# VHH binders against Mechanosensory abnormality protein 6 (mec-6), part 20

Target 1, 343 residues: Mechanosensory abnormality protein 6 (mec-6), of Caenorhabditis elegans (o01811)
Amino acid sequence: DLNKRVYNHTPGPCRVLTDNYKGTAGMTYVESQKRVYITLGYGRAHDLKTKTGIAFYKTNRTDGRSQQEMYDLIEMTINWNGYEYKKEFIPTGIDSYSSSNGRVLLYVINAHPNHQCIHFFQIVESSKLNHRKAICDPSFSSLQDIAVVGPDRLFVTNMAAFGRGWAQILEFSLQTGQGAVYYYDGSKLSTAASSLIAPTGIGYDAKRRILYVGSMIRESIFAYKVAKDTTLELLYEMMLLTSPIGVFVESKTGDIWIAAHPVIHESAWHYTHPENQNIHSPSQILRIRIQEEGNSWVTTEPYANDGATISASSSVVFTDEQMLIGSSFGRLLHCDLTHSYIT
Below, E stands for the ipSAE of ESMFold2; O stands for the ipSAE of OpenDDE; V2 stands for 0.75 times the mean of E and O plus 0.25 times the DockQ between their complexes.

## First folded at step 8 (VHH; framework vhh_nb_b201)

Design z03 (from y04 with G106A; at its last look DockQ between E and O 0.55; V2 from the best seeds 0.00; counts 0 for: pae E 7.6 > 2)
Fold by ESMFold2, look of step 8:
Structure z03 (fold): chain B 343 residues (1-343), chain A 120 residues (1-120)
Amino acid sequence: as target 1 above (343 residues)
Amino acid sequence: QVQLQESGGGLVQAGGSLRLSCAASGFTFSSYWMGWYRQAPGKEREFVATISSDSYTYYADSVKGRFTISRDNAKNTVYLQMNSLKPEDTAVYYCARETYSSGYTAMDVWGQGTQVTVSS
């Protein structure tokens, strides 16, 4: 809907965690560490001047930190281990894998227009990343997000055949179905789903083995069953009437959190003019509870903003009664949830 | 049938070295992550090292810099080179194959173990 109006509301008090980067696009929660990892600087993929990097937010409010320290972000240092193209790294989509032996792996999409890759990191020494490898396949033209289903086993979304520009705009307008979900099995890449219309955010419910994939243009979430052989079986579509960009699945409840752009033409204009602070895209966060798989679900809207406070929300994490919202070109927001949303 | 068999344990003085081997059979060895664990008397089994199918390694803090995990895919064998051994390294050492579920690594196949004793 071209005439949608966004009414601002929050689930509780909110604050800005950082405004120092042009983009806080992707986030993943690592329960074993009580940390949210955030990718920084997506705006560089759209020619904005910004630093890029990865930082984390500590979610444990009772760890003895002072009020001054409680909302700090800690930037990670990256040991690239001789990787030649480190200066072309524009991190965006991110997910993690934790093992019982204390190993934590991060998987990060490089959104650089000419070097679309998946980067494999291991977290070491509290705040350091060791780069393991990068996968840069010719089919990667517009990688958006990652869902990890095992160590070095992951699904990624590729949104469109054209990586940016007017060709991509025409592709979306015609709804040509040039997007895909790719699967990496630890050694080789394959196509898990094809002919998708602008797939964006992706999230995995490990307990139920369900993969949720957003479609920006269809304004929907598609739910796939992940078989034991990792093939995907489409189960159903949840029509949202808003453009899903980021997907977060609560590991305990299976509830699905969506970072969405409710007014797609304002989002498109914002992406065309990301440097202009007077051009905003509304930001919306939805929470979906599945009542009966495929048949019924309940949707609530914990957050909405007309773009003045946070523009183009791209990712969301919920944990410990806290919600973080990332954005494509702007700030990172933190909110306390003061209402109980029961199962 | 999937099988793991450790060897190379024994008695060694503090500061010495040992090399453990783990022979694998019954599966496509080169496709799996492999790990070493140890269990001292009266303690829980603890992580020592893991190696991915592409030979990326990860170590427990207590052994980093002293132990080196490696693999030979032609011989279906994973090794643990243990240098600068200390009495607290005394344990039964187990080889394990990684599997995964629900976002966690688990070990689905274990060897019988090999005793390592480090004397003061």
Scores: ipSAE 0.026, ipTM 0.509, lowest interface PAE 7.6, mean pLDDT 85
Fold by OpenDDE, look of step 8:
Structure z03 (fold): chain B 343 residues (1-343), chain A 120 residues (1-120)
Amino acid sequence: as target 1 above (343 residues)
Amino acid sequence: QVQLQESGGGLVQAGGSLRLSCAASGFTFSSYWMGWYRQAPGKEREFVATISSDSYTYYADSVKGRFTISRDNAKNTVYLQMNSLKPEDTAVYYCARETYSSGYTAMDVWGQGTQVTVSS
């Protein structure tokens, strides 16, 4: 890993959507609205001075907007409904639930050190969220990502016993397996999987009922079958030879998109010095297509960057012909994929 | 056995009120979003209201301000208070449990329905 080099390539034209939020921890695509909702909190989670919140990007390219407007992010207004700790909201992981009757719910991980919680929101207007509730648990030490499997039913990854800092790095180095996947069934929290080594991104294939969990340290994706009773059965492990951070499952194809850190030691250095703009970490996007038999897959690399354009990719969303790439402490990137890169 | 049973339907005059109940059994009621739907003669079934386990509510535009959905988790019951009823509210009203299946929102459990008739 020390001598690993990343070669820059793009799947098509790319542009920076924004560089103003110092990080994009999570993204979720809501097809019914043609919007990608984006959390703005990863920087703050690592003590950077930046605003927090939720914004969205409109994916529709033919809605009559100007070229400039096409790439605008719109920040959501949150009605907190009297929530006491609204000032300590550091949103990171995010997923969504879309009802056939038009109801859209957002589920968001709060990465605040003192308030590791899962927050429930409902979109009530075009740019307005209502806060419903927050679920907090002492077991939440390093919540990373969230996967919705039903209305108010979700899996979340807890990466490590330690929340951040050198203690966490040591924990990772020792590979003690203190990570877990928790499940919330609409009323109670339970442990769905334990003894995991640095679980990070999580995504759900609802059609196949498969939950994909990235492991940063193992450089792998774990595929779990989600039973009807929501228990997990490990099916297989996909070795990636890179550190997955964000996981996105394309609803139409079932393809798995991974935002990864291909050079883990540079990533570690970047995470310990996020305030230093001269420190970068390479970014990588993988696309994994599972074959019909379910026991084989094809991996491609639509995007790679040495960190100069986008540092430490942390999230990815693909829809239609567009790809959004979030970073840990910097830019949000938009790419148009050429047909040749769409398998 | 998972089951929903509606009650409280009947004949009411325009401007009147009616309260529907739906008793649930065979599942952890408090973990589910519960909803009301209605189907008028010759029309498709339409969404009326839904309520979360923590009593967060969502309504169809046609019933906002007139209908109130509520629930009692201790009694495994969801209610629909219908005020200012109109003849166009005439329909069979169904209670349903909300779920997520094969990537789609679905109502996987339905009651038998209760008839609501609003006279002019």
Scores: ipSAE 0.736, ipTM 0.879, lowest interface PAE 0.7, mean pLDDT 92
ESMFold2 (binder alone), look of step 8: mean pLDDT 87; pTM 0.880

Design z04 (from y01 with T50D; at its last look DockQ between E and O 0.01; V2 from the best seeds 0.00; counts 0 for: pae O 13.2 > 2, placed apart)
Fold by ESMFold2, look of step 8:
Structure z04 (fold): chain B 343 residues (1-343), chain A 120 residues (1-120)
Amino acid sequence: as target 1 above (343 residues)
Amino acid sequence: QVQLQESGGGLVQAGGSLRLSCAASGFTFSSYWMGWYRQAPGKEREFVADISSDSYTYYADSVKGRFTISRDNAKNTVYLQMNSLKPEDTAVYYCARETYSSGRYGMDVWGQGTQVTVSS
């Protein structure tokens, strides 16, 4: 829809957590720490001048911090352990897992156009990351997002055969089905699903063993059953009529949060001109509650913006009655949820 | 079928050493993290150590500096070298495969256990 309209609303009061980076593209919630980790600086992959890195937001607002400190982001220090290509690090897609023994790992997609990789980190001390290794495969052309299903066991989306430029635009226009989901089993990489049309966000419901994969061009979420041997069986498709970019699954309820671009041609223009602050792309957050698997679900829209406040929403986290929204080239937002009928 | 079998337990005097072994079969061993847990009578199982597929190790504070976990992917075996043993280390030691399953982190396959008894 060439003339699609977006009507602004919020789930409660919102504020900017940071405006200092060109991109706050990916987020993951680590419940054991009450922290949301955020990747910073995606704009460098599109030739914007920006610092890159990883930071966290503390979700526990009753921990004795002052009002001024409550919304601080804390940047992580990365110990690269001699990794040769550390200067080619543009973090974007991110996921984590933690165990009862306190070990917490982060898995981060490097979106650098000439060094697309999956980076493996361990969180150590309060604010330090130890780099363990990187997986860089020739098939990685447009890595988007990552979902963790076990120790060093990951699904990643590769959106298209071409990573950028006119070739990628043509690929999307023709809907050629060149995208894939790859699986890393702890030692080797394999193809878990192929011939996909612009796969983007990915999220895993561990309780139900369902992997949700967004398709930007199909404007849908595909639900796959993850078998014991980690093979994927397509269960169904949820038509959203908006382009999903980020997927977050609540661990307790299984509710699915989607960061979406409701006007895809404005999103495309924003991505080709990220330096122009007057070229906006609307931002939308959906929440989906499954009532009967495959047959019935309820969709609500906790957030929508025409792009003036935040453009190109790319990630979402909901926890502790708080919602964070990340964006491809801009701000990180935080909202309190005070309209309970929306959630 | 997935199996884990521990060996190497026994009776040892305080200050002594033991080496536990855990033979694994029925899965791609090199892809999985492996861990050791222990359980004293009347107590809950407690974490001792684990080791990633790329040999990155993590230890409980109570054993750090005294115990060493290692693995041999060619032999599908994980080891626990226990030095400077104390009577408080007396327990049944279990080998386990680490996973994230059913909405939680945990060990999804356990061995039968091997008794370690440290006398004064």
Scores: ipSAE 0.117, ipTM 0.538, lowest interface PAE 4.8, mean pLDDT 86
Fold by OpenDDE, look of step 8:
Structure z04 (fold): chain B 343 residues (1-343), chain A 120 residues (1-120)
Amino acid sequence: as target 1 above (343 residues)
Amino acid sequence: QVQLQESGGGLVQAGGSLRLSCAASGFTFSSYWMGWYRQAPGKEREFVADISSDSYTYYADSVKGRFTISRDNAKNTVYLQMNSLKPEDTAVYYCARETYSSGRYGMDVWGQGTQVTVSS
């Protein structure tokens, strides 16, 4: 894709939510709270000097807030409950579970090189998290994203044997298939899928019991049926002709939203030189609607950017005609969808 | 009064360099993203580069590796260092204050522009 060009277009008015963070790796929408929780660790994961943490954005547009407040991010305070390695918390992938009794849990990937772990949090106040536990395993070398399928039951993607840098790039280039999807059942970690080439974003359709796993190098999404016993059966592969990074499944429609890197070599260069402000890569958002038959789909492109507005899109959330786009090392973008890109 | 004033334009040979400056006044400069745009004869105005308050930078593909945007918040000034200039870079260069008013990414303040001419 050396000569691939990306043409800028938006689905409606877009704006930067904040200029204070260098990277937003993960986002999850909690419908019961009308909040998008956002992880702020991707920059730090690549040795950028930036603050880490979890923040949230309120999606409600009619709650009486001012225009300024409407686009504010609120940082969460974390009670670590004596967790020893709290200083080594670099949050990236994130998902959530809402219980019937109103409890909301956040499940977060820590991308710290020495502490690749899955962290469990409980929301206890409007802006406060209690740390519950962390699951760590030596097999965690490059955790990327997380999909929750029940209380303390989740799938995570591990992209590669190498965690970052040129070694990882080489690994991807060789397509050695060292990626995996791991499953945690509340007590034990197991391998759900192996020999995957650079699995990245992961999303779960609870209604259809379908797990979607992006492959950055294959430029595809893999659809897995999740059996009652939580085993995975590959159903089909959707070729995208772009590199998926973030995957979001819209709960209402089952539509799949993908944050992608349409120019992989520029993305690679950007990731190996994140400190260089002169280097950036294009962003792309896709929407995939699966047809009723389940084996056909329609793909649209609500957003594309050459990197000037947002570089290296890494996450996406859609709700209530709003779209948030996270980037690897830069801006968090908010867009109002006023055009027919979603139909 | 909010104002932007560009300077530094001129005639230069292909392969040469120029440094543009934009002096801002009338607002809290350090709170805004600043950008450079250009408009060639018969063409639409196009994005060149922008920079955040903390000096995070973006560039158009056409100028990547050749142009460098920077800022000095103490002097309320944004700069555009243009190296390896090409005839295609000939345009009026505009400095702009970027804004996100009413949920839209855009610019709300523009300078008068400075002419850059690159001869072959």
Scores: ipSAE 0.000, ipTM 0.209, lowest interface PAE 13.2, mean pLDDT 90
ESMFold2 (binder alone), look of step 8: mean pLDDT 88; pTM 0.890

Design z05 (from y01 with S53Q; at its last look DockQ between E and O 0.02; V2 from the best seeds 0.00; counts 0 for: pae E 18.5 > 2, placed apart)
Fold by OpenDDE, look of step 8:
Structure z05 (fold): chain B 343 residues (1-343), chain A 120 residues (1-120)
Amino acid sequence: as target 1 above (343 residues)
Amino acid sequence: QVQLQESGGGLVQAGGSLRLSCAASGFTFSSYWMGWYRQAPGKEREFVATISQDSYTYYADSVKGRFTISRDNAKNTVYLQMNSLKPEDTAVYYCARETYSSGRYGMDVWGQGTQVTVSS
């Protein structure tokens, strides 16, 4: 893709929500609360000097807030309950579970080089989290994203043997297939899929029981049927001709939203020089609508940017005609979708 | 202004065929999903068919195999070919522009409708 060029277009008005956190790796939408929870750790995971944490954005536009307040991010306070390694918390991937009684749990990937773990939180107040526990395993070398399929039941992607840097880039170039999807059943960790080439974003369609796993190197999404016993069966591969990073499944429609790096070599360069503000990589958002009866689908491109507005899109959430786009080392973008077409 | 105008409706015998047309104006037609809906007397409006920019099609189960939706972007027109018509297909047929809203696909622009009557 050396000569690939990305042209700017938007689905409606867009604005920068924040540029203060140097990266927003993960986002999850909690319908019952009308909130998007956002992790603020991706920059720190790549040695950038920035604050880490979890914040949320309120999606409701009719709650009486001012115009300015409508776009505010609110940081969560974490009660760590005596957790020993709280200082080594670099949150990236995130997903959520909502119980029938209104309890909301957050499951968060910690991308700290020395403590790659899955952290369990409970929302106890409007802006307060209680830490429950952390699951760590030696097989966690490059945890990327998380998909919840039940209470304390989840899949996570491990992208590569190497955690970061040129060694990881080389690993990707060689396509050695050292990636995996792990499953946690509430008590033990197991391997659900192995020999994957750079698995990244992961999303779950609960209605269809389908797990979507992005592969940044293959430029594809893999669709797995999740059996009742939580085993995975590969159904099909969707070629994207772009590198998926973040995957979001819209609960109402089953549509798949993808944050991608359309120019992988520029992305690689950006990831090796995240401190350099003059280096950027293009961003791309795709929407895939899956046919009800089969594996047919339609792909559209609601958003593309050459990197000047948002560099290296890494996550996406869509709800109520709003789209949030996270980036690897920079801005969080908000867009109002006023058009449903490819510009 | 944005506008949709249906035509082609009428009276037909059971087993017959009709072709509906919908002319669009006031917007970039080729950029939108377009659809057909129908409303019978005393019933709610129901989905019939939709077509994407690149002519991907989706149909209600009740019309699959009998109806065909198509479009001509050069003419800003969407069509509904209705074959093997049944009395239960009698309704006012509406053309609509599809948008994405509140986590669902919906329609934001509607035509005035055209009457289709299928006699026994």
Scores: ipSAE 0.000, ipTM 0.258, lowest interface PAE 13.4, mean pLDDT 90
Fold by ESMFold2, look of step 8:
Structure z05 (fold): chain B 343 residues (1-343), chain A 120 residues (1-120)
Amino acid sequence: as target 1 above (343 residues)
Amino acid sequence: QVQLQESGGGLVQAGGSLRLSCAASGFTFSSYWMGWYRQAPGKEREFVATISQDSYTYYADSVKGRFTISRDNAKNTVYLQMNSLKPEDTAVYYCARETYSSGRYGMDVWGQGTQVTVSS
């Protein structure tokens, strides 16, 4: 047996954008605004003391800000419009839709253990969100991530039939395939794919109409063709040999960025003991370039860490030669990409 | 089809230098991590150095500052420059094609090895 080793490396200079929240789990890029929106405070779903909310990072490096201000996060103010359960909001998975008329919509998974919902927001007045509605369904037991395919049309991953506890642990150990992808068509929720083994991250390539769904336990990405009627046809499985948690698809190239947990048992301990600062989980970011659809691809690794700098990477965004890395319980990182091999 | 061929080993006096080369064929060299490992008599094979497809380098603590790994993708060749050699560097040195997935590296192709002997 040869040893497995994690080699720490970065694609260029990195810095911490925030260390003030227990979790920076989800991110989406809104190109029309040059902003990355980040969900904050996932750790509250695991009983950590933290604020929850949504913030953004401005990606435009030439917008006249000082060097010190380039890395600021701006917290969003949420107008809940009288929503009854606003105190049970633990945002995690997030995606966006930009309309041609300039409206920008955000869709956010609420990961509260007892109130799992999809929240619909509109961005207004630069740094405000107007809550439009919430979709809550009894089948939502372990919502993880969301991919938008049109206005109010979206896919979500539900990782397991059981939301937590020993039943969920047994479900994963037996690999019974009780996870699902649900589809919301703007009025009704339906099951788009079933019998999935721990689906996690989800990303959509609109140009090729391909939906990528990670499987934590299978250590794979599944590619689905999204038909014009939005039904899913499984195309292939891309085995990664690492547990994908977050998926980001570059619109220009179709390259797939993956936030992954390379040692699943260390990830499991980190998730069950998030308060213990001595329990680390390595963080890994992969970039996959498809050379021959379904048959061959090239994998690079722009970022890896043994967990000391950032544990349990859960999301990634790449834009404007910048990479952001979110984590389930910890800090948010930003890296400049300075090496031509990566871009 | 995949082949790795090491060269450049030999006998050298302590404090001396050697440059190992590993010529690769049968695969897209620029898409893979490449590494050097060594095995002394009676010991387990140990990690020496690795270089990513993006040319990021990593070294075992025992060789940091003395050894340098590099690659030439046009020649499908990875190199190990070994300076300030010590008798404890005596080993068979192996080139390996590595994968770096799951936050760990692994080896799926090995060369036949080249002997490096450092006399005092």
Scores: ipSAE 0.000, ipTM 0.137, lowest interface PAE 18.5, mean pLDDT 83
ESMFold2 (binder alone), look of step 8: mean pLDDT 88; pTM 0.883

Design z06 (from y01 with Y100F S101D; at its last look DockQ between E and O 0.78; V2 from the best seeds 0.00; counts 0 for: pae E 2.3 > 2)
Fold by OpenDDE, look of step 8:
Structure z06 (fold): chain B 343 residues (1-343), chain A 120 residues (1-120)
Amino acid sequence: as target 1 above (343 residues)
Amino acid sequence: QVQLQESGGGLVQAGGSLRLSCAASGFTFSSYWMGWYRQAPGKEREFVATISSDSYTYYADSVKGRFTISRDNAKNTVYLQMNSLKPEDTAVYYCARETFDSGRYGMDVWGQGTQVTVSS
């Protein structure tokens, strides 16, 4: 893709929501609260000097807030309940569980090189989290994303044997298939899928019981049927001709939104030089609508950018005619979508 | 077959205590969040408490400080210790399992219920 060019286009008005954080890698939408929770750790994971944490964006536009307040992020306070490694918390992948009884749980990947773990949080106040526990395993070498399929039941992607750097790049180049999807059933961890080539973003369609796993190197999305016993059956592979990083599934429609790196070599360069602000990687957002038959789909591109506005898109959330785009080491972008792009 | 069976209900005076039990069978109990709900006459079923596999607990505001949910994974049983009972606690109490891998997140298995009556 050395000569691949990305042409800028937007689905409507876009704005930088925040540039205060060097990376907004993970996002999850909690419908009951009308909030998008955002992890602020991707920069730190790559040794950038930046604050880590979890914040949320309110998607409601009719709650009486001023225009200035409408686009504010609110940082969460974490009660760590004595967790001894709280200083080594680098949050990246995130998903949530909303119970019918009103509780909301957040599940977060910690990308700290020495503490690759899955953290469990409870939202206890408007802006307060209680830490419950962390699940750590020696097999966690490069946790990337998380998909919750029930209370304390989740799938996580482990992208590679190497955690970062040139060794990881080499691993990808060789396509050795050292990636995996792990499953936590509420009590124990197991391998759900193995020998995957650079699995990245993961999303779950609860209605159809389909797990979508992006493969950065294969430039594809794998669709797995999640059986009642939570085993995975590969259904099909969707070729994207771009590198998926983040995966979001709309709960209402089942549409798949993908944050991608359309030019992988530029992405690689950006990831090896994240401190250099002159190095950019193009961003791309895809929307995939699965047809009723389940084996055909329509792909559209609501957003593309050469990297000047948003570099290396890594996450995406769509709700209520709004789109948030997270990046690996920079800006969080907010876009209003026109009706023509939603249908 | 997945089943939940409540026990321990009865008549108690205001200020008294009661302990409910729910025996689970037919599934891997230790992997599931378990909860208690109650339904009073003429009212909707309401959440009381829930407990995770690792004994994280969550309570309705109306029972906080009075009720304690616990579980014994070895016995496949979830409990509800009810102290300082009030007449307004009178209801049929249901044990429930939280669902996983469903388009609707919530409770998917219910017991038959056990009657709790608190007299003035």
Scores: ipSAE 0.292, ipTM 0.678, lowest interface PAE 1.9, mean pLDDT 91
Fold by ESMFold2, look of step 8:
Structure z06 (fold): chain B 343 residues (1-343), chain A 120 residues (1-120)
Amino acid sequence: as target 1 above (343 residues)
Amino acid sequence: QVQLQESGGGLVQAGGSLRLSCAASGFTFSSYWMGWYRQAPGKEREFVATISSDSYTYYADSVKGRFTISRDNAKNTVYLQMNSLKPEDTAVYYCARETFDSGRYGMDVWGQGTQVTVSS
């Protein structure tokens, strides 16, 4: 009669940064700016009424702001430069590239059901994005997440060949492996890995040249070596026994943070009925510290919630002893890390 | 054998114009951001301009509005059109390729440079 149960705990004091959007699905940390960028409004892809956009949180706790101002989000203004389909923009997966010349690039997945694309932005001025271009390929059926490995060089996960409905249910049930990782090399899109089973979150460790790809159905993280020619070599699989949705890799340590759904059928029910307040999906954050690549690692659980405080955790960022947790349809959470055994 | 070769430098009077070229070989030119940097005597090399594979540009504040970076992917060439030149633009100008090797960041290939001297 053993059953999955989520035992609530936190790594320290937590608070809600925003409750004003139906979804705070994706996040990326830009160290040169000390900012976490957050995508807002994923729920619109599931017919929820919400604003969409991109905002940032300033991570510097000692910059002289008051305690009240410390937790403000600042919304970005998007200069679309005449892009025709700006009203069909539902941002979700996000990653960034910073250069020493001050150029900061953002890459954002558009999760709109009829406009699956990768959008390329440059951050300009304090709070403005300039839209450069969108890449919309016929193979994009269910884009999930993005990892940047260089300027305009990125991997994206596409979860299933059948992006919606009954055919997708059969695909997952049979584990036929119609998911893929695509690679954009600055001019052309190609397939970097194929026959994957429900790939979701993706994160990159630049120092070790390892790309981590979550598989929702296998409840695992796959580790790939990224060769100098950017081809992928599968190294190993880390079984999590929970469904990974978001992946964040610490640049300094290589530690891997996972936003996960520990009860997959409750997650599926929540995604089907995202506005129903009685339907929750537990939220879990794991931290994996690699001790010997491919041989051993240590997993800790800095955060877990039964869904009452935050449902369906979809992204995580850790920086400056702070952890942010995004969710597919709900609030954005911020926690201070006060337990030394987690850090 | 990845190579970058600058040309088009020289002596010009203040207020004049000059067009630099950089011929690239040994790599897939259309997949890379390309840039121009400059170095005055006794100073560190400084950023001037960069251009993406899809011709999106980014400029240093000191040259914005006066310099224009462009590229011709068919000729594997990047250009810097320099207008309204000032004596402080005097430097050796270097063409550079931005790396896509994620084990390092920044520019991984440099040209030998071309001298630009602005006088009256």
Scores: ipSAE 0.520, ipTM 0.810, lowest interface PAE 2.3, mean pLDDT 86
ESMFold2 (binder alone), look of step 8: mean pLDDT 88; pTM 0.891

